# Designs tried in a protein design chat: VHH binders against q96fz2. Part 208

Target 1, 269 residues: q96fz2
Amino acid sequence: CGRTSCHLPRDVLTRACAYQDRRGQQRLPEWRDPDKYCPSYNKSPQSNSPVLLSRLHFEKDADSSERIIAPMRWGLVPSWFKESDPSKLQFNTTNCRSDTVMEKRSFKVPLGKGRRCVVLADGFYEWQRCQGTNQRQPYFIYFPQIKTEKSGSIGAADSPENWEKVWDNWRLLTMAGIFDCWEPPEGGDVLYSYTIITVDSCKGLSDIHHRMPAILDGEEAVSKWLDFGEVSTQEALKLIHPTENITFHAVSSVVNNSRNNTPECLAPV
Below, E stands for the ipSAE of ESMFold2; O stands for the ipSAE of OpenDDE; V2 stands for 0.75 times the mean of E and O plus 0.25 times the DockQ between their complexes.

## First folded at step 12 (VHH)

Design U13 (framework vhh_8pnl_2; at its last look DockQ between E and O 0.67; V2 from the best seeds 0.00; counts 0 for: pae E 3.2 > 2, unsure alone 63.8 < 65)
Fold by OpenDDE, look of step 13:
Structure U13 (fold): chain B 269 residues (1-269), chain A 120 residues (1-120)
Amino acid sequence: as target 1 above (269 residues)
Amino acid sequence: QGQLVESGGGLVQPGGSLRLSCADAGSTFSDYDMGWYRQAPGKERELVARIYIGGTTKYADFVKGRFTISRDNAKSTLYLQMNSLKPEDTAMYYCARGYRWSGSTPFDYWGQGTRVTVSA
């Protein structure tokens, strides 16, 4: 996964992240550093994206079921990194393979500390290789959206008209991530950064791409992944697997350029 | 949810200029696509211009380079610079914000409007 969409306004995004704590109380996640949020139809690595994480990461003795929403840098910068510039990392940390997560120090260490997060997105993009050509067809991949009485079944939207009201109650894609905290050697603010865990693609997506983000489907999966106080690393890792509960549609080549930031990126062609 | 408040409308002669402003009292102005619509008497509301969160702009065909939409995120303000105004531009002008993509109605919140009258 190298491209996502996350364009909802902060207020809409917050409401979309409504949840119940362990007491059954309805809550909205509290923002940390909301000013770092930059909505975009075309998010690339090194940009900031909003993630969910347990309040316990910030507050001692906090209820670990409470959630914080925070923009973090895409591309995990390990805490042990000693260079002053994160761009000097010699290895790619945009993604973490599920099969080697425990073999790589950059991911194993923060995971062992309970630094699990849920990366939020409208959806993600993947490119299908066209047989016999050097051309690639981009696809937008996301959760199936619930039918509203007025809009019918919005599975894969096939027309612009189908998008008129889809965002009012958009179900965000929830991807499993690992984050770390890096203190710059020269001082300054602590950098929070994340990697997205990837798995082999489900059957439905296999023709498009062989890998997909580990998607946490449902409130229980999200809650367990975030609750590092009650859920062990071993138990959490059981949540990491392919899911068939996705839909997708072809989009224009506009998304190919990371500088393009318009709804055309995710619109069906 | 903050109110959109338009200003800058008024009476102007043909060929004149106006600058419309739309102030968003909300703190999340930068998170929204913004646009200007207008509605002339007896006509349907029509899109004039839009500016996306990424800064990309689009204009209606009738604008023909006469109008410029811009935004100041620090001031939470949307602008429409209107030059070379014509009597046909007489309308109530509405500021709008939205986060939806659609072919026809990408906006979901509207101001009360400011009146522009172009007359000799």
Scores: ipSAE 0.847, ipTM 0.922, lowest interface PAE 0.5, mean pLDDT 92
Fold by ESMFold2, look of step 13:
Structure U13 (fold): chain B 269 residues (1-269), chain A 120 residues (1-120)
Amino acid sequence: as target 1 above (269 residues)
Amino acid sequence: QGQLVESGGGLVQPGGSLRLSCADAGSTFSDYDMGWYRQAPGKERELVARIYIGGTTKYADFVKGRFTISRDNAKSTLYLQMNSLKPEDTAMYYCARGYRWSGSTPFDYWGQGTRVTVSA
């Protein structure tokens, strides 16, 4: 998973993240650094994207079921990194394989500190290699969506008008992530950065790509992943598995160039 | 979020130019795709031009290079520069904002419009 869309205006995105805390109270997540949010149809590593994390990471004795939303850098920068430019990391931290997460110091250490986050997106892109050509077919991959005019999920056969209206109540993709905090050696603000945990693809995606992000399907899974005050690392890792509750459609090659930031990136072809 | 207020309409001779502005009083202007639409008397509202959050522009075929859409995120303002105006361009011009990947009309917000009249 190396490309996402997260294009909704900040206030629309915030409403989509409404949740209930442990006491059953309806809440919106509280923003940190809202001015760093940069919506885009075409997010790539090293860009900022919003993630959810527990309020307990910021406030002593806070209710760990309460959520903060903050933009973080995609591509985890370990707290021990010594150079002043994070792009000089000698290894790729865009993703973290679930089967080796407890073996890699870059991921094991922040995970042991409870640094779990939920990475938000409209959906993600993946490229299918076709036999007999060097061409790749990009797909946009996302949760099944409810039609705005009536109950039900939007399918590939639905009209373009139905697709236009679905954004009013879009169910954001919720991916399991790990974050870390890095203090630049030359000074400046602490850098928050994340990696997306990956798993083997479900059967529905296996023809497109052999890996997928670990998707947290539903509020119980999201709450348990975020709540490091009440849910141990060992229990949280049980949430990390493939899901079949996913859909996709082919998109044009416009998305291939990460500089292209238009709705055409995710439009069905 | 905020209110959209169009300005810059008026009466102009064929071949003339006008510059429309759309001010957004809200704090989140840069989060939205923006567009200009028009409605001539007795006709349906139609897209004129759109500019996306990444800066890419799209124009209706009838524009034929005569109009230029632009945005200034620092001033929270959308513009439409209209050159080589024709009588057929006479319409109410509306600013709109949205976040859909496709569609004719954003659901979120519309301005009240500014009138453009092109006459001999």
Scores: ipSAE 0.432, ipTM 0.748, lowest interface PAE 3.2, mean pLDDT 87
Fold by ESMFold2-Fast, scan of step 12:
Structure U13 (fold): chain B 269 residues (1-269), chain A 120 residues (1-120)
Amino acid sequence: as target 1 above (269 residues)
Amino acid sequence: QGQLVESGGGLVQPGGSLRLSCADAGSTFSDYDMGWYRQAPGKERELVARIYIGGTTKYADFVKGRFTISRDNAKSTLYLQMNSLKPEDTAMYYCARGYRWSGSTPFDYWGQGTRVTVSA
């Protein structure tokens, strides 16, 4: 997973993240650094994306089931990184393979500290290789969405008017992530950065790409992944597996260039 | 509740210029795609110009080269610079705020718009 869409305005995104804490209280996540949130139809690594994480990471003795929403840099910068410029990191930490997560120090250490987050997106993009050519067909991949005013799920054959209406109650894609905190050697603000855990593709996506993000399907899975105060690393990792509860449609080549940031990036073709 | 307030309309002669402004009281202005629509007497409402969250702009063919849409996120204000105005530009102008995939019909309209009259 190397490209996402997360275009909902901050207030709409916040409402889409409504949740219940451990005590059954209805809540909205509290923002940290809301001014760093940049909605986009075409988010690439090194840009900021909104993530959910436990309030306990910021406030001693907080209820670990309460949630913060914060923009974090996509591309995990390990806490031990010695250079002054995180863009100088030699290896790609955009994704973290589930099968080696406990073997890689860059991921094992923050995971051991409970630094689990849920990465939010409208959906993600993948490029299908066309056999016999070097051309790739992009697809937008997202949770099945219920039509608010009509029966059934939204699909590529639906009208632009139906697609317009679905955004009011869009079910955000919730991907399992790991984050870390890096302190610049010269001082300055702590950098929060994340990686998306990846698994083998489900059967439904296997013809598009061989890997997929580890998707946390439903509030129970999201709550357990975030709640590092009550859920151990070992128990949380049981949530990391492929899901078949996903849909997609082909999109135009406009999305190929990460500088293109318009609704045409995710519109069905 | 974020209300959009349009201003800057008026009476101008053909070939003249006007700058329309749209103030957004909301704190999340920078997160929304913004646009200008107009409705002439006896006609349907039509898209004039749109500016996306990434800064990309789109114009209706009938205003291309004459109108410029811009935004100031620090001031939460949308602008439409209108040059070389023609009598057929006479309309009520509305600003719109949206995040939905749609080019033609904005979800969010507020205020009564601002009237532009181009007449000798």
Scores: ipSAE 0.512, ipTM 0.780, lowest interface PAE 2.2, mean pLDDT 88
ESMFold2 (binder alone), look of step 13: mean pLDDT 77; pTM 0.786

Design U14 (framework vhh_8pnl_2)
Fold by ESMFold2-Fast, scan of step 12:
Structure U14 (fold): chain B 269 residues (1-269), chain A 120 residues (1-120)
Amino acid sequence: as target 1 above (269 residues)
Amino acid sequence: QGQLVESGGGLVQPGGSLRLSCADAGSTFSDYDMGWYRQAPGKERELVARIYIGGTTKYADFVKGRFTISRDNAKSTLYLQMNSLKPEDTAMYYCAKPYRWSGSTPFQHWGQGTRVTVSA
C-alpha cells in the first residue's frame, strides 16, 4: 500500500470517527495538531495522514479507550535514528510486513511500547499489471458503502452524482499501523510517523495486487488495536490478517501522478 | 457560524472588469473545495468556476479565458477575477462551500450573493 485518498474536510472526518468509549459514552476523537491535516485525493509516502491512537499515549491517567486523532508522517522514523533529516533514512518504512514485524527493530521497539494506531483513509490505490504491456490499471479499493438514499451498496455502475452524495456518510477505511516518536538531535518538535502493516492479499484482490494493508473491520477490531492499556501486543497481533470485506473499481490514470489532487483520482471510469 | 459573505459586485460596462470576494468566517476554509455559481433572473443556478483543495481549477466553457478563480487560505477568502465582461454575465453571483465532494453536486452552503450587472 503506497497511495491513499483522505480528502474529507476536518469537521466531516471527525464526525466519521464517532465512537463509544469503554463506558458506553458517545465521543468524537480529540485533535492534536489539526493544522497539519492536509486533505487529499492522492496521498503518497512522506505526506501526513490522520491516525487514531489512544489518549493514554499523551495523558498518564487517561482512559485507554478514549481516542486522539492526529496527523502523522507516512514513513516511520525510528526513535533511535541519529541523522538530523528524517528524509535521509536508508530504510523504506512505508509498509511493515506482518510476518516479520517482531523481527525488525524499527517496528518491534515501538510495538513493545504500545505504539499502535489506526490509519484513516477514504480508500487506497493499487496498480494492476496488464498482460503484455508496461501500462498498469489503477484501482480504488475501499470498504463497501451503503447508499444513503437507496438500498444497496455503491459501486462502479452508479452515476457520478450518486458517488458524490456518499461522502457525507462515508465509511472510512481503517488500517492497522505502528507509529514512533522521533526527537530531532538538534532540538525542535517531536516527529510522529507511522507505517502501515501489510498482509497477503485476500482472494478478491489477488488479481489486482499480491499484498494489501491489514484492515481492521469494525469497531471491535479498531478498539482492541488502539487500546494498548488493556490489550497486549500478542493479543493485538491476532487482529492482523487479510479481509474479504472490501470492494474496488477502476480509476483513470490521472491518479498516477501524486501531484494530481482532484475528485477525478477516485471517480469510477 | 461559517457564514459566507460575497462582495465586489456592481454595475460595469461591456468589456469591463470586476473582482468578486467571498469571506468565510469558518475555521476550515483550506479543507474545502470552493466555487462560484451564478443565477440570472428566471434561470437556474449554474456553475461558473471551482477550485479544489489541491489548487486545481475548473471553469464553465462560457467563462473560460475570461474569468480566474483563486483562493487565499491564510485569509479564508475566495476570489473571482472577471475580465471582458459581457451583458450575458449579468447575474447574482454566489460563493459556494460544499459539505460534500464538490464535483458536479449542488453546493450546500450558499452565501447571500453579490449582484453583477453588465450594461451600456
Scores: ipSAE 0.065, ipTM 0.552, lowest interface PAE 6.1, mean pLDDT 86

Design U15 (framework vhh_8pnl_2)
Fold by ESMFold2-Fast, scan of step 12:
Structure U15 (fold): chain B 269 residues (1-269), chain A 120 residues (1-120)
Amino acid sequence: as target 1 above (269 residues)
Amino acid sequence: QGQLVESGGGLVQPGGSLRLSCADAGSTFSDYDMGWYRQAPGKERELVARIYIGGTTKYADFVKGRFTISRDNAKSTLYLQMNSLKPEDTAMYYCAKPYRWSGSTPFNYWGQGTRVTVSA
């Protein structure tokens, strides 16, 4: 996974992340750095995306089931990185393979510290290769959505007002991530950055791409992945597997250029 | 003694107001969540208010609606506006920030504090 959509306005995104803590209290996640959230239909590596993580990462006595939402840089910069410019990192940390996560130091170390996060998106994009051609067909891939008259469906949107209704009750894609914290050696802001864990593609996506993000389907999986205070690394890793509960549709080549940031990027063709 | 310097405390009557300030001598102020804690004699130190990077705020229930936390990143200064003060607010008030990102405990660094006394 190398391209996502996460375009919801901050207030809509926050409500879409409503959850229950361990005591059954209904909550909204508390924001860190909300001004760093940049909505876009076409998010690429090195941009910021919102992630959920346990409040316990920031407060010693916090209930580990309570959630923070924070924008983080896509592309994990390990805490031990010594150069001044994180874009100079020699290897790609956009994705982390599930089968080698405990072997790669860049991922094993933060994972051992409980630095698990849930990466939020409207959905993600993949490009299907057609044999005998250099052309690829992009697809927008997302959770099946509850269809209501009020919320509408993506295929029914034909005006700006109808498009707003599509997103009112949108079920966000929840991907398993690992994050780390990097302190610039020359000084400056502490950088929070993440990687998306990837698994073998499910049967439903195998014709589009051979890999997919590790999707956490439902609140039980999301809660267990985030709760590093109660759920060990070994137990959390049992949540990392292909997901069949996914849908998709073909989109236009407009999405190919990451500078294009319009609803056309995810509209069905 | 740390690099955080609290000021603005004093003696006020019930119902009065005070504005506390905390100056950070370091160049890292904008990189950290900041908070105000207080400690009354014989009691544990407790969180009063927290302000995150980006400006989101949280308050303890016992000060909600009466106190306002704010920050000025250009001046590297944290503030606590305290209104409708009660005798129960009498305490030493501490400005807190974490040492470098340190896992689960963000508020480990304290100044010497500034005393607030609410009494007739």
Scores: ipSAE 0.000, ipTM 0.108, lowest interface PAE 19.7, mean pLDDT 83

Design U16 (framework vhh_8pnl_2)
Fold by ESMFold2-Fast, scan of step 12:
Structure U16 (fold): chain B 269 residues (1-269), chain A 120 residues (1-120)
Amino acid sequence: as target 1 above (269 residues)
Amino acid sequence: QGQLVESGGGLVQPGGSLRLSCADAGSTFSDYDMGWYRQAPGKERELVARIYIGGTTKYADFVKGRFTISRDNAKSTLYLQMNSLKPEDTAMYYCAKPYRWSGSTPFKYWGQGTRVTVSA
């Protein structure tokens, strides 16, 4: 998973993340650094994406079931990284393989500190390798959505009625992530960065790509992954597995260039 | 009701120029794809121009080359620079901001509009 869409405006995104705390009270996640949220139809590594994490990471004695939403850099920079420029990190930390997460120091250490997060997206993109050509077919992959009235292709038409209908009650993709906090050695703001845990593709996606993000399907899975105060690392890792509850459609090559940031990126071809 | 306030309309002669503004009192302006729509008397509302969150712009064929849409995220303001105005551009102009809804509320917030009249 190396490319996502997360284009919902901040207030719409916040409402899409409505949840119940441990006491059953309906809540919205509280923002940290909301000004760093940059919605996009075409998000690549090193850009910021919104993640959910437990309030307990920021406030001593907070209820660990309460949620914060914060933009974090995609591409985990370990707390022990010693160079001044995080872009010079030699390890690929965009994704973290589920089978080696407890073997890699970059992931094992933050995971041991309970630094679990849920990475939010409209969906993600993958490129299918086609035999006989060097060209790849991009697909937009997302949760099955609540069936709507007749609606046009997602973002394909510029008419207000067509492209807005699909986003009205859009169910955000919720991917399991690990984050870390890095303090620049020369001083400056703490950098929060994350990686997406990956698993083998489910049967439904195997013809598109051999790997997929670890998707947390439903509020019970999301709550358990986030709640590091009550759910141990061992219990949380049981949530990391392929899921079949996913759908997709082919998209145009417009998405290939990460600078292209329009609804055409996720519209069906 | 919407929190968008359009201004800058008026009476202008053919070939003239006007700059429309749309101020958004909300704190999330920079997160929204924004657009300008117009409605001429007896006609349906039509999209004039759109600017996406990444800065890419799209124009209706009938204004391409004459109108320029832009945004100032620091001021939470959307603009439409209208040049070489024609009598056919006479309409009420509305800025539009998409908004998620559930239940009985509309998908979009619209301001009250600003009137543009192009005549001798």
Scores: ipSAE 0.293, ipTM 0.647, lowest interface PAE 4.0, mean pLDDT 85

Design U17 (framework vhh_8pnl_2)
Fold by ESMFold2-Fast, scan of step 12:
Structure U17 (fold): chain B 269 residues (1-269), chain A 120 residues (1-120)
Amino acid sequence: as target 1 above (269 residues)
Amino acid sequence: QGQLVESGGGLVQPGGSLRLSCADAGSTFSDYDMGWYRQAPGKERELVARIYIGGTTKYADFVKGRFTISRDNAKSTLYLQMNSLKPEDTAMYYCAKPYRWSGSTPFSYWGQGTRVTVSA
């Protein structure tokens, strides 16, 4: 997974992340560094994306089931990295293979510290190789979407396309991630950065690409992945597997250039 | 929570210029794609210009080279600089704040409009 869309405005994104804590109380995640959130139809590695993580990472006595939403850099910079410039990291940490996550120091160490996060996106892009050519067909891949239902004729004067209800009911893709915290040697703000765990592709996606992100399908899976205070590394890793609950459509080659940041990147062709 | 207020319209002669402004009272202005639409008397509302969250701009063919859309995220304000105005540019101009990325009408929040009249 090397390209995503996360374009929802901050207020819409926050509402899309409504959840229940351990006590059953309805909550919205609290923002950290909201000004670093950069909505985009075409997000590449090294850009910031919003992730969910447990409040307990920031507050020692917090309920581990309570959630923070924070922008993090895509491309994990290990806490032990000694150079002043993260771009000088000599290996690619955009993705982390599920089969080697416990073998790679860059991932094993933060995972052992409970540094699990859920990476949020509208969906992700993959490029299907085409026979007899070097050209690839891009696809946008996302959860099946269901519009918000209205009970009765309230707002009957409104268009049948109720845009607010469509966006309020947008089901964000929730991908399993690992993050780390890096303190610049020369001082400055702590850098939070993440990697997306990848698994073998499901049958439904096998014709598009051989790998897929580890998708956490539903609030129970999301809650267990985030709750490092109650759920061990061993138990959390049982959530990491392919899923079939996914849909997709072909998109324009406009998405190929990561500088293109328009709705055309997501539009069906 | 998405109230938009347009200003800057007025009466100008052909070849004149106007700068329209649209102020958003909300704190999430920088997160939204923004656009300008116009509606002439007895006509349907039509898209004039768009500016996306990434800064990319798009223009209707009939305004290309004459109009420039821009935004100031610190001031939560959208602008439309209109040059070389023609009588056919006479319309009510509306600020639009999109709530969805696809469909026949992508903009969901609208301002009250500001009137532009181009006449001798």
Scores: ipSAE 0.044, ipTM 0.535, lowest interface PAE 7.0, mean pLDDT 85

Design U18 (framework vhh_8pnl_2)
Fold by ESMFold2-Fast, scan of step 12:
Structure U18 (fold): chain B 269 residues (1-269), chain A 120 residues (1-120)
Amino acid sequence: as target 1 above (269 residues)
Amino acid sequence: QGQLVESGGGLVQPGGSLRLSCADAGSTFSDYDMGWYRQAPGKERELVARIYIGGTTKYADFVKGRFTISRDNAKSTLYLQMNSLKPEDTAMYYCAKPYRWSGSTPFRYWGQGTRVTVSA
């Protein structure tokens, strides 16, 4: 997973992340740096994306079941990185393989510190290899959505008003991530960056791509992954596996260029 | 949780030397970037020196050439060799090990500090 869409306006995104705390109270996650959130249909590595993480990461003695939304850089910069420019990191930390996460120091160390996050997206893009050609077919991949006359569907959006209806109750994709905090050696603000954990693709995606992000399907999985105060690394890692509860549709080549940031990027062809 | 215990502070005359030590009772010393901070009366706590997991070091300009930070991963101990001490170096010296973030500032395991006084 190397491209996502996360285009919802900040208020819509916040409401889509409504959750229950440990006491069963309905809550909205609190924002950190909300002005750094930039909606986009076409987010690539090194850009910022919103993630959920436990309030306990920010406040000593906070309830670990309470959630913060914060924009973080996609592409984990390990705390031990020596160079002044994180873009000079020579290995790809956009994704973290589930089978080697405890073997790679870049991921093992932050995971041991409880630095688990949930990466939010409308969905993600993958490019299918086509035999006999250099062309790749892009697909937009996302959770199954509720379809009603009022809610509509992405494929049934015939007008601007109808397009708004498909997003009113959109179920955001929730991907398991690991983040780290890097202090620039020359001084400056701490950089928060994340990686998306990847697993083998499920049966439904196997014809599109051989890998998929580790998707946390449902509130129980999301809450256990985030709650590093109560859920050990060993228990949290049991949540990391392929899921069949996803859908997709083919999209146009407009999405190929990461500078294109329009609804056409995720519209069905 | 890690426990950090600083030692080696004391009273020294200008031009003298001191070696500070910080023992980490936790088992994760080698997994952390370690640092020395100091705080003089009435001033904010400031970074003196940092040593990264791989051994690379960074120093504040006001100590460069006089202080040397080092680590012994086998002993889980951080050191600060302070040479050519000046009255301006008088401060409480703290060992620091990051573990969480808060806004743009990471949370740190802090030791209790060790006092360094440079005077005649």
Scores: ipSAE 0.000, ipTM 0.117, lowest interface PAE 18.8, mean pLDDT 83

Design U19 (framework vhh_8pnl_2)
Fold by ESMFold2-Fast, scan of step 12:
Structure U19 (fold): chain B 269 residues (1-269), chain A 120 residues (1-120)
Amino acid sequence: as target 1 above (269 residues)
Amino acid sequence: QGQLVESGGGLVQPGGSLRLSCADAGSTFSDYDMGWYRQAPGKERELVARIYIGGTTKYADFVKGRFTISRDNAKSTLYLQMNSLKPEDTAMYYCAKPYRWSGSTYFDYWGQGTRVTVSA
């Protein structure tokens, strides 16, 4: 997983992340560094993406089931990295293989500290290798969305009620991530950065690409992955597996260039 | 959520110019793709121009070369510069915020509109 879309405006994104804490109270995640959020139809590594993480990472006595939403750099910079420029990191930390996550120091150490996050996206892109040519076909891959039978009445003259229903129907993709905190050796702000855990593709995606992100399907899985105060590393890792609850469609080559940032990137062709 | 307020419409002669403005109160303007639609009496609303969060612009064929959409994120204001106006441009003009890729012709928020009349 090396390219995503996360284009929802900050207020829409926040509402899409409504959740219940351990006491059953309905909540919205609280933002950290909201001005660093940059919506885009075509996000690449080294850009910032919104992630959910437990409030307990920031507040000593916080309820570990309460959530913060924060933009983090895509491409994990380990806490032990000694150079001044994170771009000089010799390892590709965009993704982290589930089968070797406990063998790699860059991932094992933050995982041991409970630094689990949920990476938010509209969906992600993959490029299918085409037989007999060097061309690749891009696909946009996302959760099945709730479809409305009332689409025939949707138009420019529609009532405000119709756009409110459209907001309620978009389900964000929730991917399992690991983050770390890096302090620049010469001072400055702590850098929060993440990696997306990857697994073998499910049967439905095997013809597109051999790997997929570890998707957390539903609020129970999301809650358990985030709640490092109550859920051990071993228990959390049981949530990391392929899912068949995914859909996709082909998109145009416009998405190939990461500088292209328009709805055409994820529109069906 | 955000209230959109259009202004700048009026009566103008063919060949004239108008600049429409849309002020966004109470939302994160810079996070939204923005668009201008218009609706003539007895007709459906149609997309005139759109500007994406990345700065890319798209125009309906009937306004290409005559209209320019732009935004000022610091002022939370969307603009439509209309040049070489024709009687066929007579309509109520609406500011809107799109949200979905699949609904590139549909918008979440609408203003009350500003009227443009181009008379012979």
Scores: ipSAE 0.043, ipTM 0.506, lowest interface PAE 6.5, mean pLDDT 84

